# VH-VL binders against Pyroglutamyl-peptidase 1 (Pgpep1), part 10

Target 1, 209 residues: Pyroglutamyl-peptidase 1 (Pgpep1), of Rattus norvegicus (Rat) (q76ic5)
Amino acid sequence: MEQPRKAVVVTGFGPFGEHAVNASWIAVQELEKLGLGDSVDLHVYEIPVEYQTVQRLIPALWEKHSPQLVVHVGVSGMATTVTLEKCGHNKGYKGLDNCRFCPGSQCCVEDGPESIDSIIDMDAVCKRVTTLGLDVSVTISQDAGRYLCDFTYYTSLYRGRGRSAFVHVPPLGKPYNADQLGRALRAIIEEMLGVLEQAEGDISCCHQL
Key: E = the ipSAE of ESMFold2; O = the ipSAE of OpenDDE; V2 = 0.75 times the mean of E and O plus 0.25 times the DockQ between their complexes.

## First folded at step 4 (VH-VL)

Design fe09 (from f05 with heavy chain G99D S106R R108Y M109F V111Y, light chain S93D; framework fv_felzartamab)
Fold by ESMFold2-Fast, scan of step 4:
Structure fe09 (fold): chain C 209 residues (1-209), chain A 122 residues (1-122), chain B 107 residues (1-107)
Amino acid sequence: as target 1 above (209 residues)
Amino acid sequence: QVQLVESGGGLVQPGGSLRLSCAASGFTFSDYAMNWVRQAPGKGLEWVSGISWSGGSTYYADSVKGRFTISRDNSKNTLYLQMNSLRAEDTAVYYCAKDETYYYGRGYFDYWGQGTLVTVSS
Amino acid sequence: DIELTQPPSVSVAPGQTARISCSGDNIGSKSVYWYQQKPGQAPVLVIYDDSDRPSGIPERFSGSNSGNTATLTISGTQAEDEADYYCQVWDYDSDHVFGGGTKLTVL
């Protein structure tokens, strides 16, 4: 209360494909109900599955909130676990979005790096979340695909200088329900903030091991 | 030649409902985002609602959120605006406006219909 | 959310240059669009992407956008240019935002 709250932005995607329920937005809404405690000012957004909307909206969210962390959540139809993505990629976007658009250069940022890693140690986050004993399995990936999930992640990594994360969730009920996914996202984001703050504290203290 | 023709406007009492239609021709309707823009008598233009090419994403001005519903039928080349819980402040000419591109969010309207008048009065 | 401010009216004699401003916080970072509306008619797009003209719009119409102000310029103004003019931008939290409009009178 005495210190300013940290801003965290979390996004999920709207519907796409054959009338499928988008588990990512459902999970983010469950997270919103739970909150991230008194020290965090949580802002949640539903993002259309549209490249041009992502290109305009994501940089604007970074400017509006000056967040300590931006987490994007997407659904993976082939996933059976909650997956933490380590990096985003600039090229290979050939899939048409909900508006039948794909970038003409098939890239996210012209003259940007080929890939950008998150500054968050995803292996450390995965280990910490696993030790909490949740009824949800968490795994790691280095490839979020070459569609809106990866495009959104790369956009945020570029604009936020690596201070972003992407979490893939499986479809609702396969095997996790909405409550389980919301609790898993809360735990994951809390541990991401912990790892990020500890890393920054270690750097500023310049302590020897 | 692109044409947009609005219909469905009229006089309605406060709290009532109206459904507006916009018949599109001269372009591949299913490839473009569509919008409704209104203008109160003697006032300026105000964006009301937008819909992506497929109908999968819809957007609303805060003043109409929860009361108005935008939809489209690509098989009939028709855009709709269902207006519920109408208020005196909703009195305006309602224009159907075509987005320049097939994706929502580019920002401008290259073609407009002639408009249909909605009057909310007791 | 961004608010766009236009002067309510501008008057010019035939053949003079009319300048209509559209002011908004950091508007130079956005694409600005301009519409012409004559009495009893639908708006017509006259400028898109700050300075580009649609097919059929006379060369005398031009646009610029920098800092906090966008400007629609009509050189050699003709009687038929008398109309209301609206600027517009897209903004992530307000979607499509219009200016209040400027009535151009050609005397």
Scores: ipSAE 0.000, ipTM 0.437, lowest interface PAE 15.3, mean pLDDT 86

Design fe10 (from f05 with heavy chain W53Y S57D T101I Y104R R108Y M109F V111Y, light chain K30R S31Y; framework fv_felzartamab)
Fold by ESMFold2-Fast, scan of step 4:
Structure fe10 (fold): chain C 209 residues (1-209), chain A 122 residues (1-122), chain B 107 residues (1-107)
Amino acid sequence: as target 1 above (209 residues)
Amino acid sequence: QVQLVESGGGLVQPGGSLRLSCAASGFTFSDYAMNWVRQAPGKGLEWVSGISYSGGDTYYADSVKGRFTISRDNSKNTLYLQMNSLRAEDTAVYYCAKGEIYYRGSGYFDYWGQGTLVTVSS
Amino acid sequence: DIELTQPPSVSVAPGQTARISCSGDNIGSRYVYWYQQKPGQAPVLVIYDDSDRPSGIPERFSGSNSGNTATLTISGTQAEDEADYYCQVWDYSSDHVFGGGTKLTVL
């Protein structure tokens, strides 16, 4: 019998502040052109830089697709590498979004844990991707900042019980172009799926076919 | 598949108390915020109260603050509304409504029960 | 707190376009939801996030939201569309605010 395709959802952000063109959405569109192979049913979404939209849309994407993995991509103006974020945080959201809104409690999920780690071993993913010899440097971080990137990550980690990842990309051309970022995302997500499947096999002694 | 069934409505005297229940099925109850919305006979919809997925955060319309208490029992998939110091203007059909997400800041109500009538009259 | 104003009633002939307005200060900066309620029944969500339709809602239902006015549009109105319609927004203070409702009559 043929195995069904696994669903993977990947998001990037729309424009905000000094980023008239958001490198994250450009990178996600390049990934969409490449695909993740025949075994993956890839769904991509552009997310406005808006807290209320994130609170509503991200849980809806989890419900709609029942994905094996949700990857969020955001741009960091200070970054010069592609960064894998290990965890999201529930508090500290003081920055106004594109609608000039900020959560009154400065909190992502009321009564939620202070922080949530991804179930994906980001150190293992980083090691594997580095071994591939990409033209892109990949690093890890424990703090995605306290704006829409971290807010989106925490929302998804909470809803998906840790089956989420966040990737920060630098601005286009500083130093990577769109094609390089798309190829890097493809490699990163493929390694994330591999690490996730291996971890599940090690724990339960059952293997994904 | 999703079902919300309200119960506990009835006739009470002004100043009296009543407890409403809402039995939920067909979804993971503990993952969503829940709400009570009422409708007076021949009138429009009015939001009354909401509760977060865990029950740790509750909020109320100004008209019911200090008189009504919302609560939930996630082990029984049941939402409650304890109504004290009832007034004639509390007479309405009370609907149990499922929120869109875990957080009380959810935008809309995707599923509603059929409602239970509360009549406050001497 | 935002206040939402709807016309009390709207009448249209079968097959014509019905437009129901929902007015509120800067309502275009919020997501608007629309509910249909028939006599003796619970409300049914017909539009969410300004313009999206839930599964099972006919394509003749559409929505828009800009400036101070959101609009529910029903193209080629059918007799079965006769109902009360309510707009709703969520305030960031966690209040859910409903409009007063509009009775749609199909003549």
Scores: ipSAE 0.000, ipTM 0.443, lowest interface PAE 15.1, mean pLDDT 85

Design fe11 (from f05 with heavy chain G50R S57D, light chain S31Y; framework fv_felzartamab)
Fold by ESMFold2-Fast, scan of step 4:
Structure fe11 (fold): chain C 209 residues (1-209), chain A 122 residues (1-122), chain B 107 residues (1-107)
Amino acid sequence: as target 1 above (209 residues)
Amino acid sequence: QVQLVESGGGLVQPGGSLRLSCAASGFTFSDYAMNWVRQAPGKGLEWVSRISWSGGDTYYADSVKGRFTISRDNSKNTLYLQMNSLRAEDTAVYYCAKGETYYYGSGRMDVWGQGTLVTVSS
Amino acid sequence: DIELTQPPSVSVAPGQTARISCSGDNIGSKYVYWYQQKPGQAPVLVIYDDSDRPSGIPERFSGSNSGNTATLTISGTQAEDEADYYCQVWDYSSDHVFGGGTKLTVL
C-alpha cells in the first residue's frame, strides 16, 4: 500500500576557523526537526572540514542511500543571503584543512572535468522559493570558493552525476536565525525536488518515440 | 608577536610609479587575506585593495582599479602594492592590514602596520 | 552598496559614557567592526563582530548593532580614550566600507 520513500541526504559542516559552531550544521539540524514530509526519507550528516574525510564519506553516502538528491550546506562568513551554488570546480585547492592537509595536485579528481554543473536549474529554484514569500533572501552563484565547500560540492557532483546541490548560509543572526534558515532549507529542497521531477518528466516526454 | 612593517613610501611626481612592501611576522602569513588601507592627511580611512591568502584573487577600490596591483610572496611573508599613474589624490599614509582567513570570511582587520607615507606632488 | 554615516564629533566628561553611532541601511544584518586611531598611530581594532572585544581591549568598550544603527559605547570614559573612531563593515560590492570617523573629545 505504501510507495517507497525518496531518499534525500543533507550535510552540514563541523567547526572550523572562527566558526566554533558552524551555522550550516545548525541549519541542517533545524531542517531535520521540520522534516521534508512523509514522501521523503531524510538523512542528515555532519561532515568534518577535512579533504580526505570528504573524499571517502561523500561517495559512501551516495552508495549507502542511492539518494534522489544530495544537498550540501556550508557557511560563508561574508554571505548575507542564502546562496544556491550552480557548479563545483576541480582545481585550486591550496588551503589547508582542519588536519593541515591539502591535495598535492590541488585538484579534487585527477583527470576530472574543470567544472561540473548541477543538473538542478538553480534559477528556477530561486524564483520558486522567492515566490513563497519567505523572510529570507535567496540568491545564486557560480563560485563556492576553492576550499572544503567547493571541494565537497565537486566530489558529490562527480559521484552523483550532477544530482547534487550546494547551499551557502550566512552566520547565525547575520541576518537569519536558526529557525529561519531551517525553514529556508526545507523550502529550497522541496523546490529542488519539484524542479527535478518536472525536468525528468520533460526528458521522458522528449524521448517518447 | 604579530607584526606588519610597511616600507617604500616617498615623494613621487604625478604620473610616476612607486612600489610598497609590507613585511609580516609572528603569524602564518599564507593563511590570511591581506589588505591595503590608506588615509589622506587629515581625512578618514579608505580601503584600497585586498588579496586572497593564496594570491589567486585580487580586489580593488574603483578609485585605483587599473592603476594599482596588489601581490604577495608567501615564501617571503611579504605583501606588495605596485602603484602606477599616481595622482595628487593618492597622497596618503598607506597601511597594510591582516584580513580574513581562507576558511572563514570576515571583514575584520585585526593587525595593522604603522603605515608608510606616499606624497604625490610636483 | 552600503554607506556608513558617523557623527563627526562627540564630547564627554571624564567618567561619563560616550556613545558613537554608525548608521547604514540594514546594518544590523552585517557584522560591524570598530577601530580606534590616535594621532600619528595606526588604527587599533577595539570591537569585532558587533560586540566582541580583542584581547587587551578594556571591558569599558562595548558594541551593539541592530536595524539601521550600530553603536560603540565607552563606559567611564578616560582621557586616554580620546581618539578618532571608525566603524567598518564588509560589503560584497564595495569590499571593506568605513564610516567617515568620529573624533571623541574627553573634557
Scores: ipSAE 0.007, ipTM 0.525, lowest interface PAE 9.8, mean pLDDT 87

Design fe12 (from f05 with heavy chain G50Y Y59K E100D T101L G105R R108G; framework fv_felzartamab; at its last look DockQ between E and O 0.02; V2 from the best seeds 0.00; counts 0 for: pae E 14.1 > 2, off the site)
Fold by ESMFold2, look of step 5:
Structure fe12 (fold): chain C 209 residues (1-209), chain A 122 residues (1-122), chain B 107 residues (1-107)
Amino acid sequence: as target 1 above (209 residues)
Amino acid sequence: QVQLVESGGGLVQPGGSLRLSCAASGFTFSDYAMNWVRQAPGKGLEWVSYISWSGGSTKYADSVKGRFTISRDNSKNTLYLQMNSLRAEDTAVYYCAKGDLYYYRSGGMDVWGQGTLVTVSS
Amino acid sequence: DIELTQPPSVSVAPGQTARISCSGDNIGSKSVYWYQQKPGQAPVLVIYDDSDRPSGIPERFSGSNSGNTATLTISGTQAEDEADYYCQVWDYSSDHVFGGGTKLTVL
């Protein structure tokens, strides 16, 4: 019958400590209102700031949806731009989560690779999104920090064989409102899907020689 | 851009009271936890108190518990420290400092005010 | 709570490397922050989260933290780096703690 839509999973973080509202979840909810077009089934989730829950939930999301792409969105209080993260890191997790826990090994996967790059060319995505003339500035980073954002990213990269991305957003109103962040996320994810489609086409062509 | 300005310091006799204020500008004050840190003349930095973004959670150094009360008014972008039962050892420059729980790791103080001097003496 | 010990002073010739230690039981399990304070001025954050630099802090500033010791390192030390330096720890489960401070003298 109807051709099934491509599945894309996008997560934001829930409350952290005394903060009742997380800008990343607000931005993801705005993205959900906008959608990613008729060809994409968008699934959104709010992720608690808890190491043990992330370790259980992220693999479950990959299993449940078999998604083409998983994008995690987190807030960076120091940032004034929307930031695309190139890779996740395995070690250095010393900060306590909402349950006052941190991993005893200080890593995501014992004996796992020190870092895992996304298969998405973030330089290409950043360049393409910047040419769209968004009212939001987009930059690149190689270090998502050593807390739940980076922990989640590494876990997802490991489980999803690199088909994951992490986007940091600034706090609401500093300088962007929820609508601006949601529209920026949509544009970014659409370009990520475009880069993936081009790469898959190139691979298919090479294999059919 | 981000600014913190303390006021309300001065000379007070032992056992007296004083209220410090910190006016914040250039950021969304209600998103961030805030701290008071003090520095006695010729001495190092000493953390005094913490308040969460909503005001729902507070913490105090043992040396001030029961005597000092931290509070905030998010509608006025202002942090307060009510100081009661003041002692000579409370003499210090008092700084307000911005926390940031949206950091990769919380607990850093990325912006500080210029400080206000509190002197407790006869 | 953890007690942080810093040397009271460190002297270095211009262009040499200064190392300022911050010792505490199991400090490697906590996030460490470093502040620079010049006379009559408020502290300025120079290292956060053990080893990261805020925007505007020169690349000659670096940090490390493992075991019982965190270290602030200033390579190619300049006269303008002369200041007091404080380490600070915090985690969600503990109080904020500052070290006693180290006076860096550039001779």
Scores: ipSAE 0.000, ipTM 0.456, lowest interface PAE 14.1, mean pLDDT 84
Fold by OpenDDE, look of step 5:
Structure fe12 (fold): chain C 209 residues (1-209), chain A 122 residues (1-122), chain B 107 residues (1-107)
Amino acid sequence: as target 1 above (209 residues)
Amino acid sequence: QVQLVESGGGLVQPGGSLRLSCAASGFTFSDYAMNWVRQAPGKGLEWVSYISWSGGSTKYADSVKGRFTISRDNSKNTLYLQMNSLRAEDTAVYYCAKGDLYYYRSGGMDVWGQGTLVTVSS
Amino acid sequence: DIELTQPPSVSVAPGQTARISCSGDNIGSKSVYWYQQKPGQAPVLVIYDDSDRPSGIPERFSGSNSGNTATLTISGTQAEDEADYYCQVWDYSSDHVFGGGTKLTVL
């Protein structure tokens, strides 16, 4: 039995500074190996740590794939858990990227809202994933920082009308290996898709009444 | 060959409990949602319960809510249905049926077991 | 909750075309699945997504779905096609919903 495939885009970041390997990209590659099943058309992308590239590429990905969900993965050097980000912010980007560039306005989207929440119930996702008993701890955050991670997240939230997620992962081996992170991402994304499906079902039901 | 094999059916008194099992083979069990569907003697098919690939999501027909519990052990390629507070109207052949991939509840069921008979009678 | 209505029985002569209807509110907007069940056997999926056939299902089986009615069509009906047929949809409120079933008799 075959079902219509729905597109999901997942991104990780490339090298940053002196770091040749980015844990987020490694995790996404592991996810790609695992897959999200045949019913999901999974597209993975490595994104450079560059504001201008992100500003161009992310909207293009939305347009190209018309995905039901875009998941961005980044690394947090201080993190010891996999973190689900609930909210993206528009202002405060002062840090220079790999091209020694930052937005002059320090904003992601001109005249955009100050912040955008994901439409995904991240609390529910976190709870559900936790109940799976994975060997990876998952937590929730309201702030992804004011650098490329949050910039990317806000961009997708804006373009996708909230149909985006950002997942921070710890550095490789600290405490999780690539395989663990890949499995965690798979579980998280599947739960996200479930939550989205439920939300859509609720809307459909209301319209039929 | 893709196969589902139910077991655990039998005779039970009203108010009793029974646990059904479904052994899966020939496919990656952990990648698929699973269902229980029952059929009373001489009657039609009735969906009973759904469980996602990970077990993180479950659904029940109103007729069995609060009494039945669906679960799975992916390491054993086995689906379960714990049935408590059984009633006469629960008498049926119970089928395990393979659903769609991962979390998706929509769709049909492309693989069925041969079923196991549950009879609730005093 | 959505309900699916099927005729209790349909009769057809060998070689003729059998049509089994499945009626439900706006089921044309849903994917309909059809199952064949012979006596003492488990159901077998014969049509998925309104009109697609699984591997191994004869070409004489076809499906359509529009408005409030889905239809299973068996062209050139054969004796071995005698069985009960069930339509099924997924609904958010009711999850998997089956029709009452149709007994197809080949005369």
Scores: ipSAE 0.006, ipTM 0.528, lowest interface PAE 10.6, mean pLDDT 92
Fold by ESMFold2-Fast, scan of step 4:
Structure fe12 (fold): chain C 209 residues (1-209), chain A 122 residues (1-122), chain B 107 residues (1-107)
Amino acid sequence: as target 1 above (209 residues)
Amino acid sequence: QVQLVESGGGLVQPGGSLRLSCAASGFTFSDYAMNWVRQAPGKGLEWVSYISWSGGSTKYADSVKGRFTISRDNSKNTLYLQMNSLRAEDTAVYYCAKGDLYYYRSGGMDVWGQGTLVTVSS
Amino acid sequence: DIELTQPPSVSVAPGQTARISCSGDNIGSKSVYWYQQKPGQAPVLVIYDDSDRPSGIPERFSGSNSGNTATLTISGTQAEDEADYYCQVWDYSSDHVFGGGTKLTVL
């Protein structure tokens, strides 16, 4: 029997501050070039570093694509590894975006939970990806910061009921090049899909009936 | 009303240069990728070039790589195509076309200008 | 580089169903867009994301995409549907790719 293709949405960020070129968007473009195979309908987006745009666009992506997974990629200037973020936070957003805007309440969703965990077992994903022997080190974090990265992640976790992930990449060449980051993202997302299928979906539904 | 208006076309000799402009109105220009698509007389549509919403990434058809440069000025709601080393094969109506999705790298084209004719002839 | 193949022409009687194919290797893994172009006019998007219609496009236009073939279907074809039709896909390696176009004649 034919199964419908999985929809996966992956985002990177556009330029901001001293980053005329955002490593996250470069990495996402490399992923797009590689693809995620014939069973996955991959949609990539370059997101402006703007709170109001994120608040509008991210829910619309969930509605438009009904994706099995949404992965957001952001650059961390202090990172030296590719980092999988376990959760997003609802408050603490004090930094001004590219439009010099900041939420007045400093929160993402009024009356929302203080934090939301991804339903993806990031420890399992990290172990599986590490076993593949990539030239890239992958680590875990529980705090994506309190700027557009965390704001975007929380928005997506809230709308997608935890079916989202956030990946931080270091700046280009410090130490990984674009090709390395693209291959790492492909491996990470493939393992995320594998973990989701194992924990939920057809197998879990059959056993829970 | 969403509108795209091309200008800058005309007659030019082989080896010459032209710069096309596309003025956008009725939508937030900076939210969308933009494309140039051409059509030679009596022939089909051929994609020429794309530029992301931010201007941070550009792509070109193999037939124009190294000769054409796409750019945009989001403060002026204007898209450009600088065409150098023009050949007879570049003779076509050039359309400006808006990407159909917010911030999506690429997709379909939902709004088109009326086109501007470029004729490369001796 | 992906190549999209369309029949050069299709003829239908008024009120009959027109089907225009767009064939490409594994095209079902890509989003397909369809454009209508009348003589002397700019193209008009009639189908996006395989099967969705833009606002203002008649319900008689529909699309499908699976395997190696995408199809534009026009039910109850009318005289004003006479035009050239182009399919288009996005592929990172080949960027935007247009089919060669199909001339629809309504007899």
Scores: ipSAE 0.122, ipTM 0.700, lowest interface PAE 4.9, mean pLDDT 88
ESMFold2 (binder alone), look of step 5: mean pLDDT 91; pTM 0.936

Design fe13 (framework fv_felzartamab)
Fold by ESMFold2-Fast, scan of step 4:
Structure fe13 (fold): chain C 209 residues (1-209), chain A 121 residues (1-121), chain B 107 residues (1-107)
Amino acid sequence: as target 1 above (209 residues)
Amino acid sequence: QVQLVESGGGLVQPGGSLRLSCAASGFTFSDYAMNWVRQAPGKGLEWVSGISWSGGNTYYADSVKGRFTISRDNSKNTLYLQMNSLRAEDTAVYYCAKEDTYYYGRGFDYWGQGTLVTVSS
Amino acid sequence: DIELTQPPSVSVAPGQTARISCSGDNIGSKYVYWYQQKPGQAPVLVIYDDSDRPSGIPERFSGSNSGNTATLTISGTQAEDEADYYCQVWDYSSDHVFGGGTKLTVL
């Protein structure tokens, strides 16, 4: 009698560098308190800032939950807005992680595409979220950097065939507090799910003719 | 073949100090957070302290904060717990525990055999 | 911030099903770990991520977690399952939190 709920996985990162408390994980925990409504099974995870851990955990999350969407959240010290990342990149990972490790080939997936775009129309999501009148500014980016954020995003885009998103948040209090970030993430993910449903409905109709 | 071997436990007077060590083998020690968990005689498990893979971040239970210091030497695959200002209620078996990072939650996939610390006059 | 409550003891006859509860506010939103500890021995992980078993743990061990209660279930309980059992969660604000433990007696 009960309808099966859609699975959505959301991750944030643990401590690294100057971020003894990572704003991304704080924001994800605020999202967890709010939930995504009765139709969504929300699963949240804190991910260590470690390439090898990401290579193991992210594919496992896709396998365990068979999620409709995986959203990764990371902090950007340069950001002053909540930023939606459009794509991940396979190469350029020269920065050492928390284990002082970086991939030997400086790439995420051997023989993988140079970049992978999210199937989510981030421009549409940004427009929809902006019209909701939140106290946070949402912007678009095409380069999540060449460190764990981009590495995680690319890994997820590759494993999930583009059904992933990455959201950068600014540091806590600069200018948004934890509550604001949690509410922004909820709005963003709800709009992402809406855009995905519309896109998939259109594709299914086209296939059926 | 993962092994954690604790040492350094013993009898100490109230107000005294002890340093515990945990020798790790069978895994890449520098890739994992490590923890100390204690158990008083006939009582349950209590988390004491944790340390990140690099040693850059340390965490403490309120009951030991300011008295205990966790540290690690990744070149020697060894975890340490420096215990100062010891009290009778610190009497316990102290376990070294490896934190998992490949499961979705966070828990302890391997434990040492423990070392007994007795704080008594 | 979470506090985990377990019954102090549970008794079961051999071959019967033992159920050990672990109660905590909204524990269903967290991943629960279960440890078995036999006298004089270190704890052994028997369930991770609410319901998954490490290699080498018998299939008679299973777990569930929803709402305010997680449960460790041992079907067809055997004498060698007599031990203390502890639940544990990681909570960002509380770090690692253990339940008080449950002594399982098989008689």
Scores: ipSAE 0.006, ipTM 0.448, lowest interface PAE 15.3, mean pLDDT 86

Design fe14 (framework fv_felzartamab)
Fold by ESMFold2-Fast, scan of step 4:
Structure fe14 (fold): chain C 209 residues (1-209), chain A 120 residues (1-120), chain B 107 residues (1-107)
Amino acid sequence: as target 1 above (209 residues)
Amino acid sequence: QVQLVESGGGLVQPGGSLRLSCAASGFTFSDYAMNWVRQAPGKGLEWVSGISWSGGDTYYADSVKGRFTISRDNSKNTLYLQMNSLRAEDTAVYYCAKGEYYWGRGMDVWGQGTLVTVSS
Amino acid sequence: DIELTQPPSVSVAPGQTARISCSGDNIGSKSVYWYQQKPGQAPVLVIYDDSDRPSGIPERFSGSNSGNTATLTISGTQAEDEADYYCQVWDYSSDHVFGGGTKLTVL
């Protein structure tokens, strides 16, 4: 019997600083061209590098699509691998955004938890993706930095109650091209969905006993 | 000035239905997650159901999933709980409780509760 | 899924310190809330985020949370503190989870 399509939202960031072209948005656009198969309704968005915009837009995307998964993609100028982030942090946001703004409290959510882990087992995802033999190296991290990437991740983890992921990509051509990054994102998200479905199956079995 | 007032409780037969309401005042209702928490006579507190600020996300305890439906009308500042296929073990005082945040980890304001008795 | 265990009852003399425990696996990583409930009344939040007091709650109420145990402490316990006390956490899998409650008797 045919089931409803799953909604998956994927975001990349717009330009900032010296990055007139943001590798994260380019990678997300390559993912959009490839798609995630007929069973997934993929929605992609370019997010401005702005705290206040993130605070409004990210909750709205969760509300609009009721997604099974929201994946945020950001560029790290120091990265040479594609990195899966395990958690977001509520405090330490001192850097000014594209509008020269930063939160007065330097936190994402007043009185929110110090950190929130993704419900996705990133170690399992990393192992599965590595086994596929991609021409792209995938690694794990527990600190997405204390700027828009981590701020966006925490906002989404809080709103989606842990049902979010963050992926850092290196700058284009250092060493991966757009096509490689798009294929890596597709593989990563497909494995994330697999891990989530496995975990949800376990929960359903437990609750029906 | 923040207040929650429950209504709609009463005596109902097993298998019957009942709809509870909670009227909110003194705060911006649409900014907060809302919850229903019940307490059986002489027993402890049990979380039943929760709803996000917009009404777009709903959550249920396993014991009521498929039988109860939580909803809200932000234009009327009112929270609802539609209870179907009621069982004797659903007998309890039902409290309306406001979340601390838009999804809320804790509950900072509670109504006085409304008694639901499921009996023949 | 996390399960919260509280002692069913605690007794103290007036003016003594009452300590009510709430045990759960890795509860120190979660934010703990404490509610006071007197007979025939709705619960009242007395501690939020492990140790913070809402406006209007007496200074004699305090909380802590570490490892596998959270504790509600009432210093110089008064007769009006006699009530049932419930701890509560939020968990992604279980949503809001309450402890079984502790009846505090001041005698």
Scores: ipSAE 0.007, ipTM 0.470, lowest interface PAE 12.4, mean pLDDT 86

